VH-VL binders against Peptidoglycan synthesis regulatory protein ReoY 2 (reoY2). Designs and how they scored, part 36

Target 1, 183 residues: Peptidoglycan synthesis regulatory protein ReoY 2 (reoY2), of Halalkalibacterium halodurans (q9k656)
Amino acid sequence: MGKWVSVAEKRQFLKWFLTQQLKRKDAKRILEYLLQHYHLLEQVMFTEEIRGRERTLVISTLQSDEPGFAFYLYRRKIEDPIRALGELQANPADPIYLILHFHGKAQNHQYLQMLDSESREYIKRFKQFQAYKEETDSLIEAVLIENEKKMLLQQIDEALDLKDERRFKDLVKKLQELDRRSS
Short names: E, the ipSAE of ESMFold2; O, the ipSAE of OpenDDE; V2, 0.75 times the mean of E and O plus 0.25 times the DockQ between their complexes.

## First folded at step 18 (VH-VL; framework fv_pimurutamab)

Design cc1 (from bb2 with light chain S30Y D50G; at its last look DockQ between E and O 0.72; V2 from the best seeds 0.00; counts 0 for: pae E 3.7 > 2)
Fold by OpenDDE, look of step 18:
Structure cc1 (fold): chain C 183 residues (1-183), chain A 120 residues (1-120), chain B 107 residues (1-107)
Amino acid sequence: as target 1 above (183 residues)
Amino acid sequence: EVQLVESGGGLVQPGGSLRLSCAASGFTVSSNYMHWVRQAPGKGLEWLGIIYRDKSTDYGNEFTSRFTISRDNAKNSLYLQMNSLRAEDTAVYYCATEKYGDSYSEFDYWGQGTMVTVSS
Amino acid sequence: EIVLTQSPATLSLSPGERATLSCRASQSVYSYIHWYQQKPGQAPRLLIKGASNRATGIPARFSGSGSGTDFTLTISSLEPEDFAVYYCQQYSDYPLTFGGGTKVEIK
């Protein structure tokens, strides 16, 4: 179930969201229409999940990795904003679930406050997953760097043993570069 | 019959405060979108703000910090609290409402207005 | 905010004449324009909704037209009671705004 959010709060947030660059420019008209008709805005609920029984709009900014626009009309996916708008106009009393994708939405306090509890938990889990992924990637990188350093050090020793000054200098430079990258 | 009656207007000094009332009859204020609009003497109309059915409010940008719209369901009344009043706030203040089911920001019904004069 | 410019500021006409009032928006407001009539000492009265729809009880001599940025209120034949100030109002964006008004006065 969606969380109750006031019309004023919805308006304020959507007005801000409209200052963002949308992937689908023609999707802007839908949001504008909602703002122009607050009786429809009353029907808007913010969510992060697509449910088959809910009429759901998905709109994404340019900075998002998600598709720019989708409208889920129960079991039908509509990718045309004009058609979606027509459906909203034809059925103004029906609930509207709105999924917004934009950079940093997991850290956007205002957005999170407008989400239902299930959607908030979803965002929380996603954030945790991202954090773990970043940590894992960092660890992998660290291990790779360490192995590369070990190899370079071995090669340096070999160059010294062979009294290969040129190779030694080149290897030292590579090691220094690697150290700079790892710091 | 729908009727709106404003009251509370009068003379106030700059920096003062005033609370206007709008008594509604013939409809329920909590079920309708209510507006305040003012008109300076000899000038045009200026929208001040709206209170939605959920009691949330939106204002003209210049009024957000000084004016507050509220309602009392028990009294079926709308209010406008005005603080830090200025000379330029001198005007007739109207309350207005939209018809039930109509949500197109059209002012279907108006009160007769109450005069507010801000002067030293 | 969206600025509505009404012209002319004053329109002097005789009963029976046709009145044409203009309202221009600083940006497109689609058809989201209303028209009001205000007589001296009275509150405004809604005349036209959504650019072209007469409000309840409004005589047929009143008509509205236009879309985008240019709108027109027409009174086909002025009656004595039609001499008043007329305002356009937009609801395409907040804040809601009114035009400066056109005064229709008797010549």
Scores: ipSAE 0.855, ipTM 0.926, lowest interface PAE 0.5, mean pLDDT 93
Fold by ESMFold2, look of step 18:
Structure cc1 (fold): chain C 183 residues (1-183), chain A 120 residues (1-120), chain B 107 residues (1-107)
Amino acid sequence: as target 1 above (183 residues)
Amino acid sequence: EVQLVESGGGLVQPGGSLRLSCAASGFTVSSNYMHWVRQAPGKGLEWLGIIYRDKSTDYGNEFTSRFTISRDNAKNSLYLQMNSLRAEDTAVYYCATEKYGDSYSEFDYWGQGTMVTVSS
Amino acid sequence: EIVLTQSPATLSLSPGERATLSCRASQSVYSYIHWYQQKPGQAPRLLIKGASNRATGIPARFSGSGSGTDFTLTISSLEPEDFAVYYCQQYSDYPLTFGGGTKVEIK
């Protein structure tokens, strides 16, 4: 078991990734370096998991919420791409785990096929969590709108009881606007 | 001592096919990055493509559809299959490689080349 | 693709003279330039790798310099065997490309 990803496939994908704007411009040099040094590119493995006992690069596009660049090496975190290059050069035979953050990752079939099974499952769970969060946020907004509507209806009844025509018309306008928001 | 010897060149008609060979000695083809480069008479050098250690390949854009690089580990040999040949493919064809563990795409070792002539 | 422009196309010089060959890239290639020498009827020979590092067995009269887009090969004192065509090659991105060459010929 295990996914085999050719050097040519890795190169093709990284060239595509480099067409995007990176959060950290100097991190582009890391990927370009890997593309020029095939013995290092052979060691690249795409993942979504920081491997604390192994070298892990994290590189993000502008559209991502994630940090623009990080390099993890045996519990150390290096945020300078130039220093990370030195570590890659010093240990050319060691695995290089690469985490890429970019918009549309969960729908990118080429990328998903290059990930290990743990990382693919993580992305599936993340999609599921985001769907649950969106559903929960929608339910909370609906409850807030329902409560505001209930208060407006009570205030409308009060305005009718007091024969306050101005207040009644103002409240009805608010209710109509709220109904449009909830459609 | 490293030696690369190309063979299989010759005269071929437009639209024809030709398979070039590169026999390596003193050197293991499967442990290295092998390239094909050509040079038309009186012209400069043109990179055709690479075969990586895992047998995957990359090509210059003009050659992706017509040329195929392969190797035979048992014979320690590199091949270039050329199809749909045109007059502009007339050139000396070289195989080339880098030293082991050095993948800077520097061509340390070259064969002496084999001439391919495409004409009617 | 990255275009390498070599100048001059031809240098006519005498033995003992200094040769200066230029290679300009259409975009930055950092220091990812190699230089080759080619004599008639022969395969190219690697001279300089990584812009400035002499390959094994190359005499000290050959030197390379430059970074980014502008690169220079210098032959400090030409010897009779140095009259040849010289090519630069970039390895920053695919396709790998060569310059058009500079012919160094006897005056």
Scores: ipSAE 0.355, ipTM 0.718, lowest interface PAE 3.7, mean pLDDT 86
ESMFold2 (binder alone), look of step 18: mean pLDDT 90; pTM 0.918

Design cc2 (from bb2 with light chain S92N; at its last look DockQ between E and O 0.77; V2 from the best seeds 0.78)
Fold by ESMFold2, look of step 18:
Structure cc2 (fold): chain C 183 residues (1-183), chain A 120 residues (1-120), chain B 107 residues (1-107)
Amino acid sequence: as target 1 above (183 residues)
Amino acid sequence: EVQLVESGGGLVQPGGSLRLSCAASGFTVSSNYMHWVRQAPGKGLEWLGIIYRDKSTDYGNEFTSRFTISRDNAKNSLYLQMNSLRAEDTAVYYCATEKYGDSYSEFDYWGQGTMVTVSS
Amino acid sequence: EIVLTQSPATLSLSPGERATLSCRASQSVSSYIHWYQQKPGQAPRLLIKDASNRATGIPARFSGSGSGTDFTLTISSLEPEDFAVYYCQQYNDYPLTFGGGTKVEIK
């Protein structure tokens, strides 16, 4: 059971979303129509899942990897926004599920509050995974730097044992470069 | 028969507050989109805001911080709370509603209006 | 905010004449324009919906046309009861806005 989202909240978010460039410019007309006809906007439910037994609109900004527009109805895919709009007008009391793809979705508090609980949980897990990935990459780099330092120190000791002044100076310079990166 | 009757207008000093009422009959306010519109004496019409069926609201930019639209479903009534009133808020205030069903922001029914005068 | 500019501000005509009232939008509003009539001491009355559709009970002498930025209200033959102020209103975007009005007065 999800949180009820008001018409005013939906309108505010869609106005913001429309400031972005859409992959399909003609999909803008559907969102604008919803804003102008709030009896339809009342039926809009934000989600991340295509609903095969119900109506689902998919609209993407230019920065997304996803297709720019699709309308799913009873497992049929409609790529013509005019036909999709006609279906919305013909069935004004039916839910309108809306999937939006845009940059920064996982960090958009307003959007996350409008999603159903299952969709919000998916985005939360994705954000945590991305943070763990970045932390792991940083840890791996630190280990690689430490191992390189150990190898250089060993080679410096060998150059001192052999009294190889030129090699010693070269290795010390390399260690100094690596020290600037250890932090 | 649809009727809208505004009340609560009167003389208010600058900086004051006033609450307007709009009593509806012949329909239910909770099933309709309700608006407030004002008209300064001898001037044109100005939209103040809307209350949606779910009770959320939107306002004209100049009114968001000073005016609040609400309703009481049990009394079948719409309200406009006006705060920090200024001389330029002097106007006749109308409530209006759209036809049930499709929303096209058409003001099908209007009340008679109530006069608010803001003057020292 | 979409500004609606109505012209002329005042239109002085006799009964039986044709009245042509203009409403110009500062940006495209598609066909999302309504027209209202207001007589002194009365609330506005809806005349025309979506640029061209007469509201219920509005006589056929009232017609509307236009799209985009330029809209007209035409009263084909003025009756005595038609002398009033006329407003256009757009709903393309919030805030909803009205034009400044055209007063149609006798003579």
Scores: ipSAE 0.711, ipTM 0.876, lowest interface PAE 1.2, mean pLDDT 88
Fold by OpenDDE, look of step 18:
Structure cc2 (fold): chain C 183 residues (1-183), chain A 120 residues (1-120), chain B 107 residues (1-107)
Amino acid sequence: as target 1 above (183 residues)
Amino acid sequence: EVQLVESGGGLVQPGGSLRLSCAASGFTVSSNYMHWVRQAPGKGLEWLGIIYRDKSTDYGNEFTSRFTISRDNAKNSLYLQMNSLRAEDTAVYYCATEKYGDSYSEFDYWGQGTMVTVSS
Amino acid sequence: EIVLTQSPATLSLSPGERATLSCRASQSVSSYIHWYQQKPGQAPRLLIKDASNRATGIPARFSGSGSGTDFTLTISSLEPEDFAVYYCQQYNDYPLTFGGGTKVEIK
């Protein structure tokens, strides 16, 4: 179930959101229409999940990795904003679930406050997953760098043993570069 | 019959406060979108703000800090609290409402207005 | 905010004449504009909704037209009771705004 949010709060947030660059420019009209007709805005609920029984709009900014626009009309996916808008106009009393994708939404306090509890938990889990992934990637990178350093050091020792000055200098430079990258 | 009656207007000094009332009859204020609009003497109309059915409000940008719109469902009345009044706030203040079911920001019904004069 | 400019400021005409009032928006408002009539000492009255739809009880001599930025209110034949001030109002964006008004006065 969606969280109750006041019309004023919805308007304020969507007004801000509209200052962002949307992937689908023609999707902007839908949000503008909602702002112009507050009786429809009253029907808007913010969510992060697509449910088959809910009429759901998905709108994404340019900075998002998600598709720019989708409208889920129960079991039908509509990708045309004009058609979606027509459906909203034809059924103004029905709930409208709105999923917004934009950079930093997991850290956007205002957005999180407008989400239902289930959606908030979803965002929280997603954030945790991203954090773990980042940590794992960092660890992998660190291990790779360490192994590369070990190899370079071995090669340096070999160059010294062979009194290969040119190779030694080249290897030292590579090691220095690697150290700069790891710092 | 829909009727709106404003009251509470009068003379007030700059920096003072005033609370206007709008008594509604023939409809329920909690079921309608209610507006305040003012008109300075000899000037045009200026929208002040709206109170939605959920009691949240939106204002003109210049009024957000000084004016507050509220309602009392039990009294079926709309209110406008005005603080830090200025000479330029001198005007007739109207309450207005939209028809039930209509949400197109059209003012279908108006009160006769109440005069507010801000002067030293 | 969206600024609505009405012209002329004053229109002097005789009963029976045609009145044409203009309202220009600083940006497109689609058809999201209303017209009001205000007589001296009275509250405004809604005349035209969404650029071209007469409100309930409004005589057929009143008509509205336009879209985007340019709108027109027309009174085909002025009656004595039509001498008043007329305002346009937009709701394309918040805050809601009114035009400066056109006074239709008797010549």
Scores: ipSAE 0.853, ipTM 0.923, lowest interface PAE 0.5, mean pLDDT 93
ESMFold2 (binder alone), look of step 18: mean pLDDT 90; pTM 0.919

Design cc3 (from bb2 with heavy chain Y100S; at its last look DockQ between E and O 0.66; V2 from the best seeds 0.76)
Fold by OpenDDE, look of step 18:
Structure cc3 (fold): chain C 183 residues (1-183), chain A 120 residues (1-120), chain B 107 residues (1-107)
Amino acid sequence: as target 1 above (183 residues)
Amino acid sequence: EVQLVESGGGLVQPGGSLRLSCAASGFTVSSNYMHWVRQAPGKGLEWLGIIYRDKSTDYGNEFTSRFTISRDNAKNSLYLQMNSLRAEDTAVYYCATEKSGDSYSEFDYWGQGTMVTVSS
Amino acid sequence: EIVLTQSPATLSLSPGERATLSCRASQSVSSYIHWYQQKPGQAPRLLIKDASNRATGIPARFSGSGSGTDFTLTISSLEPEDFAVYYCQQYSDYPLTFGGGTKVEIK
C-alpha cells in the first residue's frame, strides 16, 4: 500500500512535475486531468514498483532513461495515454499508482516524502547501486589506463631496440598525452 | 435538501480577525469538496480556497497567508479564519459545495452569504 | 492565473430577444468552464457545466458552447427572470477564477 499523501501535496508536486519536459507529450493530458479532477487525484499513490495487481502509471521526463509512458492494468501493459485515461475515467474510485521518472528524483525531498517506506528503500538501494557503479567504472578506467600505459612502454622499448626513432617519438608523445589525461 | 448557512460576518477594523462559519445540512461536509467564494459590493466573484475530503486545503495565491479554511465534522460545519483584514476584504462571503463524489470544481450549492465589512 | 474576460460588460435587451454572452480565457482551458447566474441579493446559481452541459433544472433556452479560449453562453429567448449577472468560471488551473461578469438588463 502506498503512503498517504494529501491532495494538496499531490497537486503541488504534480504541478511542478508538469513544468518538466515529458518524453511523451500526450501523457501530460493524464496528469492535467488528475489535477483538474481531484477526486481521481485522491486515489493517486506514489510508488517505485510495478505490481501486477495495481493500476500503475509510469511517466518519464525527457531527461530520464526510462520509457516515456506506460500504464499497467492488472498485468496488461497499455502504451496509449488516451486508453489509459479512459480507464481512469471509467473507474475513478480505484487506486492509481504513479511512478515518475525525472532527473534528481533520488534527491528530491518532496518526492521522497510522498513515497512509501518500500519505495524509499528502493530509491536508497538504487542510489547505492549507482554509487557502486560509478566507483567500479572509475576503477575499470584506471585499469585500462594502466594497461595502455604498460603497452606503450613495451612498444617504446621495442622501438628503442629496433632503433626506430620516428616510432619512439610518436609513442612517447602518446604516453605523455595519456599521462596528462589520467592526472 | 442541501442547505448551507453562513454566519459570523460583521464589522471589523483593519488588522482585525474574523472567523466565518458555514453550517451544512442535507449532506456531510467531510464527504464533499467545500469552497469559499467572496464578492465585493458591486463586484464579481472571487474564489478564496478549497478544503478537500482529506482536510487539506488550497487557496488563491493572495489568500494563503491570511486566510485559513477548516472544518468540524462533528458540527458538519466549514470555517474561514481571516486574519490581518483589510478594507479590500469587505465582501459577501459565500460557502459553496460540489456534489458528493464529484470533483469538477463546479459550485452546485451555495449559501446565502454573510457580509464582512472592514472599516475603521 | 487564468484570466477570464467577459463581454460585453452590460447587455441591454428586451424580453424575447436572443442574448449572446462571451467569455474569453487568457489561455486554453479546454472545456473546463462553468457558467453561473446571479440575481440581485441572491447567491450565484450554476447554469452550464463544462462549457455546454446544462445543470439540473436549467431551462432549455440556456445553452453553452466553445472550447479552448472562447466560450459563449446563449439565451435563445429572454424571459423576465433571466435578467441577471452571468459569470464564467474556469477550473483548468488553480487558482479557480471567475470572469468579470455580464449584466443582462432590460432595455
Scores: ipSAE 0.870, ipTM 0.935, lowest interface PAE 0.5, mean pLDDT 93
Fold by ESMFold2, look of step 18:
Structure cc3 (fold): chain C 183 residues (1-183), chain A 120 residues (1-120), chain B 107 residues (1-107)
Amino acid sequence: as target 1 above (183 residues)
Amino acid sequence: EVQLVESGGGLVQPGGSLRLSCAASGFTVSSNYMHWVRQAPGKGLEWLGIIYRDKSTDYGNEFTSRFTISRDNAKNSLYLQMNSLRAEDTAVYYCATEKSGDSYSEFDYWGQGTMVTVSS
Amino acid sequence: EIVLTQSPATLSLSPGERATLSCRASQSVSSYIHWYQQKPGQAPRLLIKDASNRATGIPARFSGSGSGTDFTLTISSLEPEDFAVYYCQQYSDYPLTFGGGTKVEIK
């Protein structure tokens, strides 16, 4: 089978998601209703992008920085879960796009397998960007340390030329400390 | 018009296996939510599990490891495979379906049931 | 697992009397309760959907009420064909569960 997400898989994941604390506690009523009415659950598609012409639910756990609940339909934003549920009930055959925000999403294998290909690629690129940011910060630190080492070596050469033994010993200690820091 | 007919029940030794069938007419099993429910003699009703329209399944806790629900769309039939049978599995086994469309876990149509007896 | 406790276990009444059957859930099930009637040797028959809505073809003497944890099936005036076992069933959470039943029998 290609990329296919069963009702049982959606149910299992949403049951797990509901063990988390939600930012909007009344938003859990939407997810519970979907679990209890699996003809609607069949229409659920997990995504990371708001769909302009389609219905999109956004539900977030307490640990997320995202808003707790929103329902997007075309240009409209609905923040009342009861009104959102009414629209889902009135149009049971239309897709229901669901964006879930929770901690550890990028490492959740089950969730990633349920996402559409565009959303999965977005998460992959975001993860790569964070890794590159850490690498860049490490490179900058290494350059700063190397410049300090060059300055110390120059000062050591000067102390040798001037036969300043105490300064030489102090500078060598500083250089040894820098070498330990460059680990 | 809608009819469900269970078959395949009978006497089985403990530890044995049995496959129950549910033949449907007047509707299409692939378009409906199908359930198995059992009733031990003189006892109440016990839900065994569901098969969704996409063929995925969910079960009652005690049945996940030993029982398997499946269907054959070409034969318009539902099946229950039961393995490692015990005396406690002695019951009448019903298949049931919900009305087409919305899912409210209401069992609108039931078969007549088939008796499974597990005894040596 | 949500446990449904039905009471009484047996209700002995005469035709024409009012029957009141109780179903209590171990946790809130909102209004997600169905009621079934079962006569000896027959499959169950759906009576009441979602706590209070009569199924198609069910006589008006059957009514249901309740929300949350406490639910009632009422038969306003018993007919001879109403002597049977009655079950409540919840669908708030899996596994789907039934109550133990109330047998309504002739006094």
Scores: ipSAE 0.732, ipTM 0.883, lowest interface PAE 1.1, mean pLDDT 88
ESMFold2 (binder alone), look of step 18: mean pLDDT 90; pTM 0.918

Design cc4 (from bb2 with heavy chain K99D; at its last look DockQ between E and O 0.71; V2 from the best seeds 0.00; counts 0 for: pae E 2.1 > 2)
Fold by OpenDDE, look of step 18:
Structure cc4 (fold): chain C 183 residues (1-183), chain A 120 residues (1-120), chain B 107 residues (1-107)
Amino acid sequence: as target 1 above (183 residues)
Amino acid sequence: EVQLVESGGGLVQPGGSLRLSCAASGFTVSSNYMHWVRQAPGKGLEWLGIIYRDKSTDYGNEFTSRFTISRDNAKNSLYLQMNSLRAEDTAVYYCATEDYGDSYSEFDYWGQGTMVTVSS
Amino acid sequence: EIVLTQSPATLSLSPGERATLSCRASQSVSSYIHWYQQKPGQAPRLLIKDASNRATGIPARFSGSGSGTDFTLTISSLEPEDFAVYYCQQYSDYPLTFGGGTKVEIK
């Protein structure tokens, strides 16, 4: 279940979030409606997981890789913000789970504080995974570059042994280009 | 019957502090959204802030550093702590509440207000 | 903040006349506006909710209309007790703000 967060905190955060560019512009209306109706905002809980038993709003900024908008209504996915808003208006006393996707959310202290423990752990794991992936990719890249460099150096030696000036010059240029790319 | 009664107003010097009280009857303050609104003499109405049912608060931007809204559930009372008072803070201060079940930032019930005068 | 401009500042009329009060918002507030009446020495009283809904106990002669940025409070036929100051108030955004008020005075 979601972490208890004060209405004031929710409002403050959502106000900030609304300063971001949303992928779905019409989704803005939902957030504005929540801010204008704090009794409804009281029902909002921040999460990172879609659960089948929960009404869940998903809203993403332009910089996110996630879909701009989705509303999950008890295992039914609604992609129309207007319809979603209508449902919220019709059932204002029911809990609302809100997933927000925006750049740097894993490092956003305020956002993390509003998430439930499970969601926080999810974000933490995701961040770790991304870090490991980045490290691994970097290592792979380094190894590939090193191998290519070794090959070029061997070829250069061969060119020198054969007194092939043209090949030598060409290989040196390739090596220089590789060095520039790896720096 | 819903009733709000403000108290604590009076004369205070610039830079001084004052705590206003709003005693509620006919309803429970903890179950309602409570507001403070002030009105300078001969001027219009100015919203100061709100305390939500969860006791969190929001203020007008110019009041966040000097004013604090709180409540005491046991006393069924609302408070406004005012610090670093200025001459421009001279006004009648009202507490207001929304009707039970209504959460549309409407002020359904008002106290009669308490006068605060900031003067040297 | 959202600024509400009320006009006219003062409206001088006689009992029985129609009063039309305007409230203009600096940006769209949809229908998230309320109207209040304040008599001298008294606290304000809620008149109209959400632009067009009369509050409980408010006489039928009071009506509200408008949406977006332009709102109107109408008193179809002024009664002696209607001479007061009227305020509009928005809740579309924080901070909550009031208009400057329109004073309806007896001519």
Scores: ipSAE 0.819, ipTM 0.903, lowest interface PAE 0.6, mean pLDDT 93
Fold by ESMFold2, look of step 18:
Structure cc4 (fold): chain C 183 residues (1-183), chain A 120 residues (1-120), chain B 107 residues (1-107)
Amino acid sequence: as target 1 above (183 residues)
Amino acid sequence: EVQLVESGGGLVQPGGSLRLSCAASGFTVSSNYMHWVRQAPGKGLEWLGIIYRDKSTDYGNEFTSRFTISRDNAKNSLYLQMNSLRAEDTAVYYCATEDYGDSYSEFDYWGQGTMVTVSS
Amino acid sequence: EIVLTQSPATLSLSPGERATLSCRASQSVSSYIHWYQQKPGQAPRLLIKDASNRATGIPARFSGSGSGTDFTLTISSLEPEDFAVYYCQQYSDYPLTFGGGTKVEIK
């Protein structure tokens, strides 16, 4: 059903992935074991989806915001790579679903070609949503800054009307800081 | 019962090409991991590469551009295509396989080898 | 590339003696070392896998030990058929590499 990925392709990519620093140093032992035991590597499928009835490994590089290691087996979450390795060794014929988190994933064409189509589309939509969210946050900040400027200008007018020199100087200082923030 | 028989060796001039064959019996080539290994006269062993069950391949660094491993499942045979041959490619060439099952990159079964001589 | 250095290059012993062969890796290979025996005109034969596990049909006088970078093959009491060349091989990383061999010969 899904896209077929050769053992040589999986090996090449995992060798590259291991050139990066992992958040959990001991998790690299699992990937090295897979590289050395290509019977298991045949069972590896790259995905972005934790599989409810199957084994899923999650491994992250240091630059990722994701947790460094997790192993999902049915409803259980195992955070010890040694226990996870033992389960892979005990069940060598079962699929191994692998989620990798690393910097630049959405731009890595080799990785995207190895994912199933659903995972690849999810990454595309997530990237588009992040760009939209950042643009929206910028617009909201601009509105908030403009409202704060309006309030400060009113307060400056009040300080001038009351001849409150100290308050006037403090408010002008705040206005100058707000102008700097908007540039 | 497991048997590997290499053939196709011989004398080749530098720059020439040669295809080696490895005929397998007692097991199915397509269900196993197959390797080529060579040994120059009076020298040690040198791994050339592997073909996986899915037909993808990996090679030793010096062989990626000149050597190609392939197989023919219908003939139960493994092949090594060697191009741009040099004098230092003179060696006995072995095919080897691992035991069926788990793979630990051990060479459980070897052929008898076929001699390739590269000289003018 | 992981370099395996075997020593000694030649080991001259009499039947009944203990042979101790060394294999040293240029970087850690954990326990991912195999040992082979090769007699003149023959293909290699697998002796020991994963540093210490005898392959099927290998006599108990052959044993292996070590981890990391230092590995040893021991033949507890040499038989006439044990005089051969012995190679170590690593599979920790590609390319797979072999040591240069230790020739065990009759004194």
Scores: ipSAE 0.537, ipTM 0.807, lowest interface PAE 2.1, mean pLDDT 87
ESMFold2 (binder alone), look of step 18: mean pLDDT 90; pTM 0.921

